VHH binders against Type II restriction enzyme MthTI (mthTIR). Designs and how they scored, part 4

Target 1, 281 residues: Type II restriction enzyme MthTI (mthTIR), of Methanothermobacter thermautotrophicus (Methanobacterium thermoformicicum) (p29565)
Amino acid sequence: MSNLLQAIMNIKSIQERNLGSYKGVQDSKNRMNQMGVTLEVFLKDAFCNTFDIENKDLVYSEYFSYLGNQNNPPDMILKGGDAVEVKKITGIKTSIQLNSSYPKSKLFVSDSRITEACKNCEDWEVKDIIYAIGTIPNRVLKLMFFVYGDCYAASPSIYQRIVEEVKGGLHSTGLEFSETNELGRINRVDPLGITDLRVRGMWIIKHPIKVFKNIIPPESIKNNNFNLIALMKAEKYKQFPKKDRKRIEAEDNIEVTDVKIKDPDNPAKLLDSVLVRYDEI

## First folded at step 4 (VHH)

Design p30 (from C09 with K104G T105R; framework vhh_brivekimig_d4)
Fold by ESMFold2-Fast, scan of step 4:
Structure p30 (fold): chain B 281 residues (1-281), chain A 119 residues (1-119)
Amino acid sequence: as target 1 above (281 residues)
Amino acid sequence: EVQLVESGGGVVQPGGSLRLSCAASGFTFSSYEMSWVRQAPGKGPEWVSSISGSGGYTLYADSVKGRFTISRDNSKNTLYLQMNSLRPEDTALYYCARYTVEYGRFDYSSQGTLVTVSS
């Protein structure tokens, strides 16, 4: 069985063994897309402990019930476990672009945006989702941030309410309106009827380093060759196997700290959470 | 199997109060937004209130705002609706429902409990 605590231990092991950073793909015409694929491979290897194995696909099929991509989310689902969305950025605090998909606190099997293959990959109704955000300046992984969606994103109704309000506003113009999965298209807006307006939604969420600056000292990020940070609710942490929790708590150079974060649905309330840090100096 | 079983309906005079309860089973209750929906005699269903999985976010229909309070106890897998200052127009069959990922849509609902507000 694989989980985030095992992936963190495997990342620490490979970082220490290789004396450094994640290695990017060479000679690609589209470096950002290729690095995203290689970041996804790095994370698959982290969950499977397959960094040193040549025939990885067989092991991947044993650990993952689903492997997707940007057009077929999520990027991966662990068998009997969490969903993972991979995000690649080049700036350490750059906001994350989610394109047409609003931020997910949980992944629901009823979500119309996931494929039938994803819905049927195992018998499931809802999964915890991890945003795995890699900061890769100059093709070197400097920050790996794992944040559970329920620590970071609000409930779906909050985002979908905004979508409906915007669609209603577009429709109220009295102009020709076309339905779309995003927001809409208004056709023939000018007197000659030669101009169409396409309104595309692009959801943007602040980097978790900016969101959780009160529990993560900003200066600690700048001083390290590599930073790994994971944030989860205390109840999620308790659900990991006792063996994995004991192993990570005993590990040198890994800190496991009880923290409180604002509830994404109500910032007046605090949630008991666990912060896991590994830093390579 | 998902089950939603409500209780607490009855007859009450205008200005009175009732508390509805909805016991949930067969799913991870704390992961789902829950709602109360009502259907008055001869009318279509009307959404009344919703609460996020954590209980941190609540929404109310304008007709009940300030009079009704939605809450949940995730340790007991139970959803509540506290109804105060009841009016004759609140007379309806009340359902608890599990929210889907689409705004205003529900995949499972209870059988309904009758609330009658009359003198």
Scores: ipSAE 0.013, ipTM 0.546, lowest interface PAE 7.9, mean pLDDT 84

Design p31 (from C09 with T105Y Y108S; framework vhh_brivekimig_d4)
Fold by ESMFold2-Fast, scan of step 4:
Structure p31 (fold): chain B 281 residues (1-281), chain A 119 residues (1-119)
Amino acid sequence: as target 1 above (281 residues)
Amino acid sequence: EVQLVESGGGVVQPGGSLRLSCAASGFTFSSYEMSWVRQAPGKGPEWVSSISGSGGYTLYADSVKGRFTISRDNSKNTLYLQMNSLRPEDTALYYCARYTVEYKYFDSSSQGTLVTVSS
């Protein structure tokens, strides 16, 4: 039913419609600011086209198979479609804190951090994941960046190798070792047995603007305007319905560009990708 | 239904070469990291090599590094292992496995393909 290209079109439509309604006022303000809603609600509305709907929850249930939160990831799963992780930051280039969860290139149903409700929300094995990163200084959404995980995160084994090496180092101490939902815990490390060491993983990933600066020059981000950027592999773009691709390619003030990015697993290899940018009028 | 079918094994003299293939079906092949694992008679399984879903990242066991090359063709759902400079200690049943870190390291029930390196 819904997909990222439709969400981008819906965001453009509400942004430009609101500007037109003000007539003599040229201040650009997005729907999120005007409604006082959260980034999560703004994005649900973008996928469902529910910015002006009274009974949003009913429509949400038609478009999403799962709605979660930070403790129960992902934030959203589109029916028959992509998973979405929402990240809020206040600085335009601030690194993204992922806490105990390593960066995901894909969402697998076997993932130990997702709930049974998420695993059973539909019949699925693996889903593409979108990181939806909103930069909201002073509660004003300035940058909305959608990046597919497989453009941004390395393969799971790269991160899991680090986890296993850390755990192996803890085991090698010969002290009392306890497994936790974090990397581990070593109990009674001091002679009196009164100190425990808790090892917590905090994964941090650079903002996509810093990662992809060679295809998105920093000077192209207009500080006074709303900026929307989406990045996906060319293979993913071709999987969207032809109707949606043709619509977005024909749309005024939206640029769809073929680009090449470094493979997250091997920076010596380039991946064919598509960059979608909406420039606010 | 996950299906993995290995082929390409055989009898070869020391210093010889073989190319193993693994035909995958029943899952989105390009989304999964794949591995080659071997088991010699009377020994436990030994991991040999892994390749990321895109093919951009490869890893090798020290015992085979520089001699074996792992590769994949996602358009054909096929995993390969090029084995050069084979040694008697490479004699084993070779099988491919899908890498699923959150479930189990290897999740294949395939029969494998036998590689014998002798005289």
Scores: ipSAE 0.039, ipTM 0.538, lowest interface PAE 6.1, mean pLDDT 83

Design p32 (from C09 with T105S F106M; framework vhh_brivekimig_d4)
Fold by ESMFold2-Fast, scan of step 4:
Structure p32 (fold): chain B 281 residues (1-281), chain A 119 residues (1-119)
Amino acid sequence: as target 1 above (281 residues)
Amino acid sequence: EVQLVESGGGVVQPGGSLRLSCAASGFTFSSYEMSWVRQAPGKGPEWVSSISGSGGYTLYADSVKGRFTISRDNSKNTLYLQMNSLRPEDTALYYCARYTVEYKSMDYSSQGTLVTVSS
């Protein structure tokens, strides 16, 4: 049904209709802490081409097999397609706060952090995950970056190994522990038994603009314009329908470029990738 | 249906070499970290080596470091273990394993391939 190339085309169309980065984002009466909801709606509309439709929920159900939220990730799963995780930031190159969740290179159905509704939304084993990172200074969407997890995050075992080593170190102290979803909760650490220690893993990942500066020169990001950038492996790009690839390659003001990126699991190796950029006219 | 089929085992003298193969099917091979696990006669399973989905990093048990090399060919959905300088204590049934999302949890093949190192 829908995919990232179609969403990019739909975003271009909205921009060129003189709606800026979407009127809801620019002229919304939402406070700063509500901008993530507006960005999520913008992205749903981008995948569904529903920016001007009033009965959106029916169309959303045709394109998405799952719609989640911060507590029930991911934010979206396209029918027969990719998972999408939405991140909203206000600083131009601010690092992405992932909180208690380590960076995901892919979404696996066996992941204990996703709900049964997500696991059963369709027949699936593993999905590519798109981090859809919107930079919204002063309530204006200035940069929309789509990056596939496998271009950006290392394999799960790299992060999980660190978690297990930290847990093992804490447990080797012989202190009294309580069950927790955090790295550790150690009870009664002081002589009076009145202090508990909570150890939390708070993951932070650098903004993709900083990570991929060798293929996206900083001077190419235009402060006065809306910028859209998408990064994916060459293999992923080739898996999109031929008609969608032909359409985006023929589209004016969209550049599709073959690039090489460092392998997230081994920076000594390079991966063939495709960079898609929309330059606002 | 997930299938892992090992081959390449045999009888070899101490100091010899063997190359094990694992043909994988029924899942997106390149998305999973893969491992080799062995079980010596009368003992529990012992993890030997792991390789990331891209092949970008590899890990080895201390007992095999410098002697064994894990590799994969994602275009052929095949995992390999090159075993050099084999010792009698390497005698075991070797299993191909698919790493799960949960750390240290693995889906093992049921068959394995037997490696015997003897005089």
Scores: ipSAE 0.220, ipTM 0.641, lowest interface PAE 4.8, mean pLDDT 83

Design q05 (from C09 with V101D K104E; framework vhh_brivekimig_d4)
Fold by ESMFold2-Fast, scan of step 4:
Structure q05 (fold): chain B 281 residues (1-281), chain A 119 residues (1-119)
Amino acid sequence: as target 1 above (281 residues)
Amino acid sequence: EVQLVESGGGVVQPGGSLRLSCAASGFTFSSYEMSWVRQAPGKGPEWVSSISGSGGYTLYADSVKGRFTISRDNSKNTLYLQMNSLRPEDTALYYCARYTDEYETFDYSSQGTLVTVSS
């Protein structure tokens, strides 16, 4: 029953109430800092509108078909809706570590890295995926960036080909090779036979503010108490319920702008997209 | 000022090869990432390949990986695309482009060079 536009409206509401309590840069705090909650809890509350309730788990079960973690991705799946991956970083210039999981443009039920519980949480084949990237310097949430995977990540075939080429290179060495859940292991590389080399994929992706600097000028986030940015394809925005689109477009201090972004699979092509911004200056 | 002049296109049968060249002038060639972009009849532009200013790093679209090789000669201000195992779907106008990080992705040449793969 929830979606990203509703979560944005709920974040705006809680941020405005917190500013009523914490009026300046010296004492401006978001709900997450005020309550000592994790970014994951803050985002669950944003989708469920549960910032103000004590017994959240019952409401969470009504809105989410799946709740995961780093080892059991994704972090959450909305019932009948999007998957969400949460990333916490401390600096606005910091690249995002994706560990052994390559960037996802979409989440497919056939993905080998998701559990049977995730595959069976509802009847589905493919879900849009949101990267929810919180930039939290000195424990203060300064930037909340929601970017749909298909605006940001290339098609799976791009990354899968790299994995296959690296594995092929390892197999071609003629060294003692063993398979792992990662890229591989090369055994006994030294003359005494006491050193093994473990090869694992550690995918890194640039922060979206660096990727989309042509539509989000860096100066537009300077000295703000809080920035919320959401980026999606125009076709995705049109799929949100008309009520939610009308509500967000009517909100004071929320900007909804048509923009063009480079196609992640073809940077010579531009994709029609929608940028949603909420800034506290 | 900035000029990019493509050449080397032509008509070739499936499985054939062609080598495209791009002569660059009006800028410090070795300081820029260079790319090949193609546009098939009735379709939008498609990025094909890129090479770093030093030539130390190359990227390819999945559709051409293993068949095409991008290279450059900074002493001659020339970019190359060696195309092997050509397919009918490779038929397009091929443009040499200088990569930009700002408002436009590439500085396209208006001319291009036509590659037609037919049997």
Scores: ipSAE 0.000, ipTM 0.382, lowest interface PAE 13.4, mean pLDDT 83

Design q08 (from A08 with W101Y Y103W; framework vhh_gocatamig_d2)
Fold by ESMFold2-Fast, scan of step 4:
Structure q08 (fold): chain B 281 residues (1-281), chain A 120 residues (1-120)
Amino acid sequence: as target 1 above (281 residues)
Amino acid sequence: EVQLVESGGGLVQPGGSLTLSCAASGFTFSSYELAWYRQAPGKKRELVAGITSGGSTVYMDSVKGRFTISRDNAKNSVYLQMNSLRAEDTAVYYCATDEYYDWSGDFDYWGQGTLVTVSS
């Protein structure tokens, strides 16, 4: 079984090893290409501690109950644990494109976008979801941000209300709505009858660095170093195994700080949370 | 250091117009969100109008159609054009900014304020 605290420790280990052994080496194009695997593969290796092994797929099957992709979300589900959605961006504070999927505070087995394989990967009804957002300018991982959906996204009822209000407004135009692919369509809007208008939901969410500016000052992000930040509710942190919490709290160059964040459903309320930061030396 | 300096306040008759200006320094203006708040004696401070870094605007219901917020990134300034002024618009007006827009009024940086009095 794996979890986010173990993944953070594994990332720290590989980053420190690579900085020491690789920093002064030129003519290492093959090693650079090996290290330039996709963000999804990097994160699977982080959860499984498989950066240094050759039979990764076998180990992946021991730690993940499901592995998906953009068309078959989520990107991964840990056995008995969290779902993970991976987002790659090239700008440090670029907003996150969620496309047709509204932001998820939790992943429910009833979600219409997930496959039968995902629904049946284990006996489950709801999973905590991690947005794993990697900033990778010029193929270099600059910032790795892990944020739990319930710190970041509002409850589904907020987004579903917007969807229903938009559909309701479109009904006044005589539209027939698709529940799966689009909010509505207005056919033949021009005098020649050759233009159709499709209305699709295209969700965008602000980068967590912008959202949590009050607990992560912009000047604390080091331009020449790798930055790792993880944000979770205090209640979630307490659910991690005691050994993993004690290990991460004792680690040099990792700071674990109690913070307060605004409740995504009510910004007048503050939620007790834990911020984990790895500072590269 | 972030600094905001308001100007343009004064005495105006009901139905008149006034333009408030806020000059900003000490930060990358084009990337920040700007807002105008007001506070009348004995009342809580309230959001009047806001403008995002991308130019999107928001207004309180009682000023919609009468007030217009705008920004000039070349001059590091934000403006509030106030038309059809009413006695209830009398207040101290504050310029506020933050990198992340918080519509609740929890901005990190505030100006000193400028007084607007609507009276005959």
Scores: ipSAE 0.000, ipTM 0.123, lowest interface PAE 16.6, mean pLDDT 82

Design q09 (from A08 with E33A Y103F; framework vhh_gocatamig_d2)
Fold by ESMFold2-Fast, scan of step 4:
Structure q09 (fold): chain B 281 residues (1-281), chain A 120 residues (1-120)
Amino acid sequence: as target 1 above (281 residues)
Amino acid sequence: EVQLVESGGGLVQPGGSLTLSCAASGFTFSSYALAWYRQAPGKKRELVAGITSGGSTVYMDSVKGRFTISRDNAKNSVYLQMNSLRAEDTAVYYCATDEYWDFSGDFDYWGQGTLVTVSS
């Protein structure tokens, strides 16, 4: 129904037609008719083409099988399509905090962090996941980066090994250990038995503009009013409907380039990928 | 190791001029953005002027038309020409650099600063 290429086209359209109006709504959301646009709403509108529509929640229900939030991830799942995790940051150098959840190359239905509502939103086992990272200095969206998890995050086994090694270290203390949704808790560590230690993990991943600097020169993002960048494996790009690929390749002011990226599981290996750029000067 | 060394600060009377210089080493200078920040006593550090690797410039509103930032890639240096100085320009001026700068003002590396005092 909808996909990333369609969302990119919709973002280009709204940026070129009504950039001033959209920024006005974004900057004055608490005063101007409670239009209250957040990055999450902007992205839902991008996938649904609902930027100027009243009662957009009805259209949202047609395009998304699941809508979540920070406490109920992911932020969105497209019907029959990709999962989307939204991250808002204020500067390009700012690393992305993933909190208790390690970076995901894919979203699996077996993931313990997702709700039953998410697991049952449709009949699925695994979904490609898009990290949609918006850089919004002073409430103005300057950079929208879409990166598929499998271009950016290592395989789950890499992160799970670290989790298990840390848990093993906690267990090896010989103290009373309790399992948690985090790394663990050690109970009654003092002689009076009145102190517990809670061990929390916080995963941090480098911003993709810094990760992919070899294919995105820093000077190419400076001085622009808006930059949109999307990165996906070549195999993923080929899976989009031909009509969407033809449309985006024919679109003026959108660049679609074949690139090579380092394999997140093995930096000595290069992966065939596609970079999509739309820049508003 | 990134190093930034500021010079040119000093005492000047209102209406006077100063040129600040920042000598850089430890990175590929031509690829980095450079900026001048200042911090007045008791206030937070603020962006005064910036110049990208491509030569584009930004200025804070209160210094536009009075200050000019420039760079010399052959000398690994950035300059701030300050004209028509006012008492409110009194501050410690810092040189800063970052490879990824989009006019958001968040820089990774800083010099030690040079004091500019504008008073009679």
Scores: ipSAE 0.000, ipTM 0.222, lowest interface PAE 13.4, mean pLDDT 82

Design q11 (from A08 with E33A S53R; framework vhh_gocatamig_d2)
Fold by ESMFold2-Fast, scan of step 4:
Structure q11 (fold): chain B 281 residues (1-281), chain A 120 residues (1-120)
Amino acid sequence: as target 1 above (281 residues)
Amino acid sequence: EVQLVESGGGLVQPGGSLTLSCAASGFTFSSYALAWYRQAPGKKRELVAGITRGGSTVYMDSVKGRFTISRDNAKNSVYLQMNSLRAEDTAVYYCATDEYWDYSGDFDYWGQGTLVTVSS
């Protein structure tokens, strides 16, 4: 079984091997930070530790119960474990486009956007979801941020209320709408009757380094180095195998820190959380 | 008490074959991943081949097509069939096992090793 702590250790390992292989000669073209693969493949390799392995699909099938894409979310589900949604951006602080899907604190099997293959990939009702946000200017991975949805997104009822109020408002005006990701359709909006408007919810969420600037000072993000940050509730961290927690806490250049974050459902409340940082030397 | 005992090492001519065996005891064998590592003098220990509890295999590039890893859960054993051996394959070969294998070098349990020498 793989998990986020194992993936972090594997990313650290490959980063340090790549630095050692250059022997004082920087080859930025061939560095792991200069990605020759997609972010999705990099992350699958991180969870499976298959960066330099042939026959990756066989190993992937042992570690993942589901592999999806942007049109068939989530991007991956670890067997007996977390769901992972991958987001690629080019600016280090760029807000995350969630398109027609509102932010998810958890992945529920009842979610209408996931396929039957995803719903049936194993026996499950709810999974923790990791947003894996990679900042990759010019194919160079500068920041890898893992944030659990329940640290970052509000409960579904918050977003669903907004969706239903907007749909109700549109419906009350005599506008048509569909139950998919479309909030409404307004036909013939121009005098010639040649323009139709589809109203869709296009959700945007602030980058987690902007959200959590109080525990991740902006000056600690070094633009010339690779940065890896992971944020999870203390309860989640304690649920990882003791072996994985012991290993990551003993690892050089990895800092594991107890922090407090605002509850996404009630910012007056603080949640005990754990921040994991790998700082490339 | 986990125990791994390697056997099958020895001297072999270039182009020859050897089969390494690792006999395991003290744990639920079918629930653990197993790997073969090797270490030559002056070099780092490296992963040669691995096999998950589900039977999926991984290989180092330089041995792929020449070496085959397999497991026999009924016999609590893992095997490394080595064909077309080269002088560069000379090393001490170690059997390793871990419930939480992540393909790193961080295994909980290691055997004592068996020496393979490829020379004329």
Scores: ipSAE 0.000, ipTM 0.106, lowest interface PAE 20.2, mean pLDDT 82

Design q13 (from A08 with E33R Y103F; framework vhh_gocatamig_d2)
Fold by ESMFold2-Fast, scan of step 4:
Structure q13 (fold): chain B 281 residues (1-281), chain A 120 residues (1-120)
Amino acid sequence: as target 1 above (281 residues)
Amino acid sequence: EVQLVESGGGLVQPGGSLTLSCAASGFTFSSYRLAWYRQAPGKKRELVAGITSGGSTVYMDSVKGRFTISRDNAKNSVYLQMNSLRAEDTAVYYCATDEYWDFSGDFDYWGQGTLVTVSS
């Protein structure tokens, strides 16, 4: 149905139309700001090509097998395709808060954090996950960064090992330990027995602009009206339909380049990757 | 190379005023954001005031109405006018800059700092 390359083309189209109409309007050229929509709605419209459509729910149901929210992740799953997690931040270099969930390189159907509705939305075992990170200072979308989880997050075993070691440390204190939805709780740590300690895992990940500074120089995004950046493994890029790859490679003002990134599981290794950029200066 | 040189710090009594200056070189000043940070003993470095390349400003709540940040692109300088100084304003003040146009995240380039002491 839909995929990231199609969404990028749709975003470019709406951004260029807004830019071209600047002389005739006094409003912001940013479509999201002009329409008063949320980042989540903007992204659904990008995947469905529904920016100008009233009553979008019917079209959304044709393109998405699942639509979630902050409490029921992920935010979206494309039918037969990728999962999308949306992050809204107000600053270009602001680190991303992931709450109690460690960073996901892939979305597995066995994940305890997803609902039965998500697990059963289609027949699946694993999905690629896109972090769609919108930087929106003063309610204006300035940077839209799409990064596949496997370019950005380590494998689950890395994070789970840390969780298990912390839990083991809590158990080894010899204090009253109780199971929780977090890492743990130690009850009555003070002599009067009136203080409990809750240990919550609050994961934070660096913004991809800071992570990929070597392939995305900061000077290339400063003072631009809008930047769109997408990063994926070369193997993922070649799995997109040939028609979509040909279209985006032929598109004016879109740059598709081969880059190398450090392997999130082993920084001594480099991964062949593709960087897609669309910038409005 | 990016260089930032702060000046104007010193000893001042409560209620007094100081103007800090930061002279910049080695980059296209007009396109860079600039900020004043401070660090008091035993505390983390905190953003006091910032100014974007476009001239938009931000201030820490405790200094609003007392401090004013400004820039002079012709002189490659940023200033912090500090009025109605309080003992709590005692800190080393740092000038910071980089190529980003908002005040999110950490700054890439820092000056050496200038001490401001508000006492007696």
Scores: ipSAE 0.000, ipTM 0.300, lowest interface PAE 11.6, mean pLDDT 84

Design w01 (from c3 with S52R Y108S; framework vhh_brivekimig_d4)
Fold by ESMFold2-Fast, scan of step 4:
Structure w01 (fold): chain B 281 residues (1-281), chain A 119 residues (1-119)
Amino acid sequence: as target 1 above (281 residues)
Amino acid sequence: EVQLVESGGGVVQPGGSLRLSCAASGFTFSSYEMSWVRQAPGKGPEWVSSIRGSGGYTLYADSVKGRFTISRDNSKNTLYLQMNSLRPEDTALYYCARYTWEYKTFDSSSQGTLVTVSS
């Protein structure tokens, strides 16, 4: 059984070996896809401690109950543990693209956007979800940010209401529609009837560095060769095995601090949280 | 210096209506998202509603959706909250707040305006 604290320790270990935090194969056919796969492999290796092991698939199957992709979210689910969604970006000014899936505070088994394979991967009802956001300028991993969805995303009702209102607004216009899985497809919008408009619900969320700048000073990131940051509610941190908490708190060059963040459902309220940092200067 | 002054509170019976106002000064009002936050006696602050600087996009807490309407008049630097179908659980001190990515979501120097819903 693995968890985020073990993954952080494993990333620190590989980083300190001066092997680099990231290894990949460049494929000229689809650089973005290959970089995404490489980051996903790096993160699977972090949870499994398999960075230097041949034929990793067998070990992965021991630690993960589900392995997905962009079209079949989430990217991974730890056996008896958290879901993980991997995002690759090239800079901190870049907002994170969530495709047609709105931001998730938790992953519910009732979610219509996950596959039957995901729903049946184990006996579960709800899982905590980690957004694992890698910032990789020029193919070098400079920032690895792990943020739990319930620190970052609002409750599903917020996003679902927006979807319902937009769909209702589109259908109330009397425009010519065709059936879609998106918000709408509006046919023949020009006088010659040769232009269709596809209306897509492509969600975008601000980078967590911009969201949490009050607890993560921007200057602390700019001057380092590599930054690892993890943010979770204090209650979540206490749920990790005591052994893992003691290990990470005793580890040299890892800072574990109590912080407060705004409640995503009530920005007038502060939530007790834990910030874990590992920086390579 | 950012200053926010709330008004319009009072005592009203269940099912009644009130309109709250917030006069803003010390910043470019139209450039900021504005919010209403309330605090009932013995409870923590609760976010009620927000409106973007342009006034074109509004957000509401589920508990007030359909009953409250947030609006703004950028020419007067004033934020409004129209409260309809008031319930006893709406009884609270209401504050307006400038949305910020900073630690505080509202200025504690603001005195708020008291809304009491009772029969």
Scores: ipSAE 0.000, ipTM 0.455, lowest interface PAE 11.2, mean pLDDT 82

